# Designs tried in a protein design chat: VH-VL binders against Apolipoprotein N-acyltransferase (lnt). Part 2

Target 1, 229 residues: Apolipoprotein N-acyltransferase (lnt), of Prochlorococcus marinus subsp. pastoris (q7v0g7r236to464)
Amino acid sequence: WQTNMPTREKTNFKNQFINDKLISAQKIALSNDAKLLITPEGTLNNNFNLNFKSKIRMLAGGFRNSKNGLRSSLLGYQIGDKTYSSFIDKHRLVPLGEKIPGFLNIFSRGLSAVGGIQPGSDSRFFKWKFTQPLAIAICYEITDGFKIRNAVKSGAELIISAANLDPYPRKLHYQFLSLARVRSIENKKDNIIISNTGPSGLISEEGKIIKLFDPNTEQNDVVNPNFSI

## First folded at step 4 (VH-VL)

Design n1 (from k8 with light chain Y33W; framework fv_falbikitug)
Fold by ESMFold2-Fast, scan of step 4:
Structure n1 (fold): chain C 229 residues (1-229), chain A 124 residues (1-124), chain B 113 residues (1-113)
Amino acid sequence: as target 1 above (229 residues)
Amino acid sequence: QVQLQESGGGLVKPGGSLRLSCAASGFTFSDYAMHWVRQAPGKGLEWVGQIRSDAYGETTYYAESVKGRFTISRDDSKNTLYLQMNSLKTEDTAVYYCTRDSLYEDYGIWFDPWGQGTMVTVSS
Amino acid sequence: DIVMTQTPLSSPVTLGQPASISCRSSQSLVHSWGNTYLNWLQQRPGQPPRLLIYKVSNRFSGVPDRFSGSGAGTDFTLKISRVEAEDVGVYYCMQATQFPGYTFGQGTKLEIK
């Protein structure tokens, strides 16, 4: 018997793989009594939906469609969600993968990647049902101390730094970690760092690294930050 | 430049006590978890215990064979690690090494550098 | 405790030839964080141990590329592609997955024929 059935496209196979990994990650998180699962920037594909109901509150790095184009976001999933019910969009774009800041255009022409990702709201404050208010930095938004301070002034009790540092040299990975420590110290807030291949862990309000996971291996991490007003 | 140096070993009778020291130089001692590892003459390595860095509250952990008898402590102002050994047994006879953990426990768990070791002999 | 078993316990080798050391754990070394904390150490005669490989296959700084680690779960291998005279010594595998209670293999003595 012969068949001319078409094969699934690569995006379908990738989405199945991501769903399987998220199910595994949620099972590990729940077995460790975690209350929240956080993924790095860009973990989910554009137009991604879970093929299962989330069993844990989750903040997942991904992409969101808006009427004005694609947005890079941290997507919020409540228990029971198959699609995100909350989000915070990246407002600051990085060179070579995203828009170069305007004041640098004269020196970096030709270094910016092709467009398609739009900047979002510049607020870094995220308030979620049954979760303490958060200050969110996606990738190099951690360099913008002003926006993070404003989120803390608005009541954020914890800083979350999410990144995908794969395209960047190791020097920038350590600079990211250093900046995350500075943000914790200046705001007197713990900081959870989640990176795809860069440093991941927990930094105290004193800038001490409480937990740091190998930047070159895939991990599911459990951390217990202190929430402070 | 990075160096660990143990001292305080010697001959003690069963039931006796001894305190070992490990002097660290060439790195920021207070940032690192530290371990004691021992090696009986002509035998393999045995992990004795760990003390975490200040960032982790200087929490201590011990191998079951020494738990309740040995105490690990540190004085970051002196860049020195200690092992207080009580109720010594003949099977505690070994070269005792101090060694440095990776910078943070969850980054990767490995031991390097190691000190030269100090010999503890427990016999009548 | 996790028991670490090395084979062989003694390995005579001719200079320039490859050498291989096996390490087996009594249970999986995959940590709940997803990492496999299996390390290899070298102890030259009269010297303290030194780190060669961490997390199964990562060469520590300054370790020659002749040394490589591989494996998964409970079975691990250290390979030296071309043994040199300075490689003489005892090699230990070590697990750091179960804490407290890090354990070492018995050691494999590498000797020149």
Scores: ipSAE 0.000, ipTM 0.410, lowest interface PAE 19.2, mean pLDDT 73

Design n4 (from k8 with light chain S32D Q98D; framework fv_falbikitug)
Fold by ESMFold2-Fast, scan of step 4:
Structure n4 (fold): chain C 229 residues (1-229), chain A 124 residues (1-124), chain B 113 residues (1-113)
Amino acid sequence: as target 1 above (229 residues)
Amino acid sequence: QVQLQESGGGLVKPGGSLRLSCAASGFTFSDYAMHWVRQAPGKGLEWVGQIRSDAYGETTYYAESVKGRFTISRDDSKNTLYLQMNSLKTEDTAVYYCTRDSLYEDYGIWFDPWGQGTMVTVSS
Amino acid sequence: DIVMTQTPLSSPVTLGQPASISCRSSQSLVHDYGNTYLNWLQQRPGQPPRLLIYKVSNRFSGVPDRFSGSGAGTDFTLKISRVEAEDVGVYYCMQATDFPGYTFGQGTKLEIK
């Protein structure tokens, strides 16, 4: 689900609005026989809970609280869940004020630990009960080919790249897309990309763009990767 | 004519249970979210909970005061809404009304029509 | 929960004269697409409530033109231009912006003096 909720406007969205959009997105997904609903990074607010029972397996960008602080995560919801039952935390955070190389310095504007966000495990391997394993990249983690490769070596059968690229220039969006293609080629795995304003779509194991969503539009659409859930 | 009629109220001791019913007629019941609202004698209105239509998987929501004790369900084949009340307390004493939500915007709420209400008295 | 506060709590009015009831919310009731989910209900003595006004200013089917609603954000008003005998009862404002979590004002009793 490409939400098209710009970061500026999203800070004022109430949990009621997000819940209504999720219900709509799940209805559309189910009417098209989808097996999994994926949202962009940071789609859910901090301390968010569904006001309905999930009707489809869902990976939703959001936040979770741990005793070591707030984590930015991709949260796993099984059918019947009102709160997440699985998660994978964003690992790569760039400290505010650190001098880093060119394009990565741009990413640091949105990826700092400021605001209490803590780094999670560096493993990009994710497995739900009764599903095939996934390799997960949250935003600029797509730049870490070694970690994604390790997830695939551990058995991951599909790469999922979830991002919130709204704060970044358009040229960086296309660099993200290009890097996602490289990850698919080097691992021989399809890659599903989902970003709040784009790019979003499906990249084949050969690095070909199979489907690309219209940028800056809200779009619920189905992609069929070479993957079984 | 669109109508709602509650039944099942009565006298119950604290800690007891009671099941209320709301019979709907004159509209396609299965298309609507339904609500329970109560009113203690001489007091104002308090929302108890709701159940969404089958299109939204009959998801239920409750006021904090009744969470874990009350359960809302529906049987669309019988055009009937239910409220199962467990672990009743004296402060649950009220007239219980069922009411229909709007068809087009469920959170834009129209609480109309309302049933006549059924009195639940929780007393030692 | 959003707290709804009505003033006055009791309103004695002479037949044929106007009446006005105010409702304040503890936070803005504006939701998506500029919609404001504030309703007004009437409860006549011994009867169940009935919907008068929905989404601030829209009169429900069968409601007389003498009833009107207005307001924005956190401040709302229900007006009756010419009070009639059948208008006696308790009037409630309610909000649906904090879904789920509908809340009502404490009610305003309209009495003929």
Scores: ipSAE 0.000, ipTM 0.392, lowest interface PAE 21.9, mean pLDDT 75

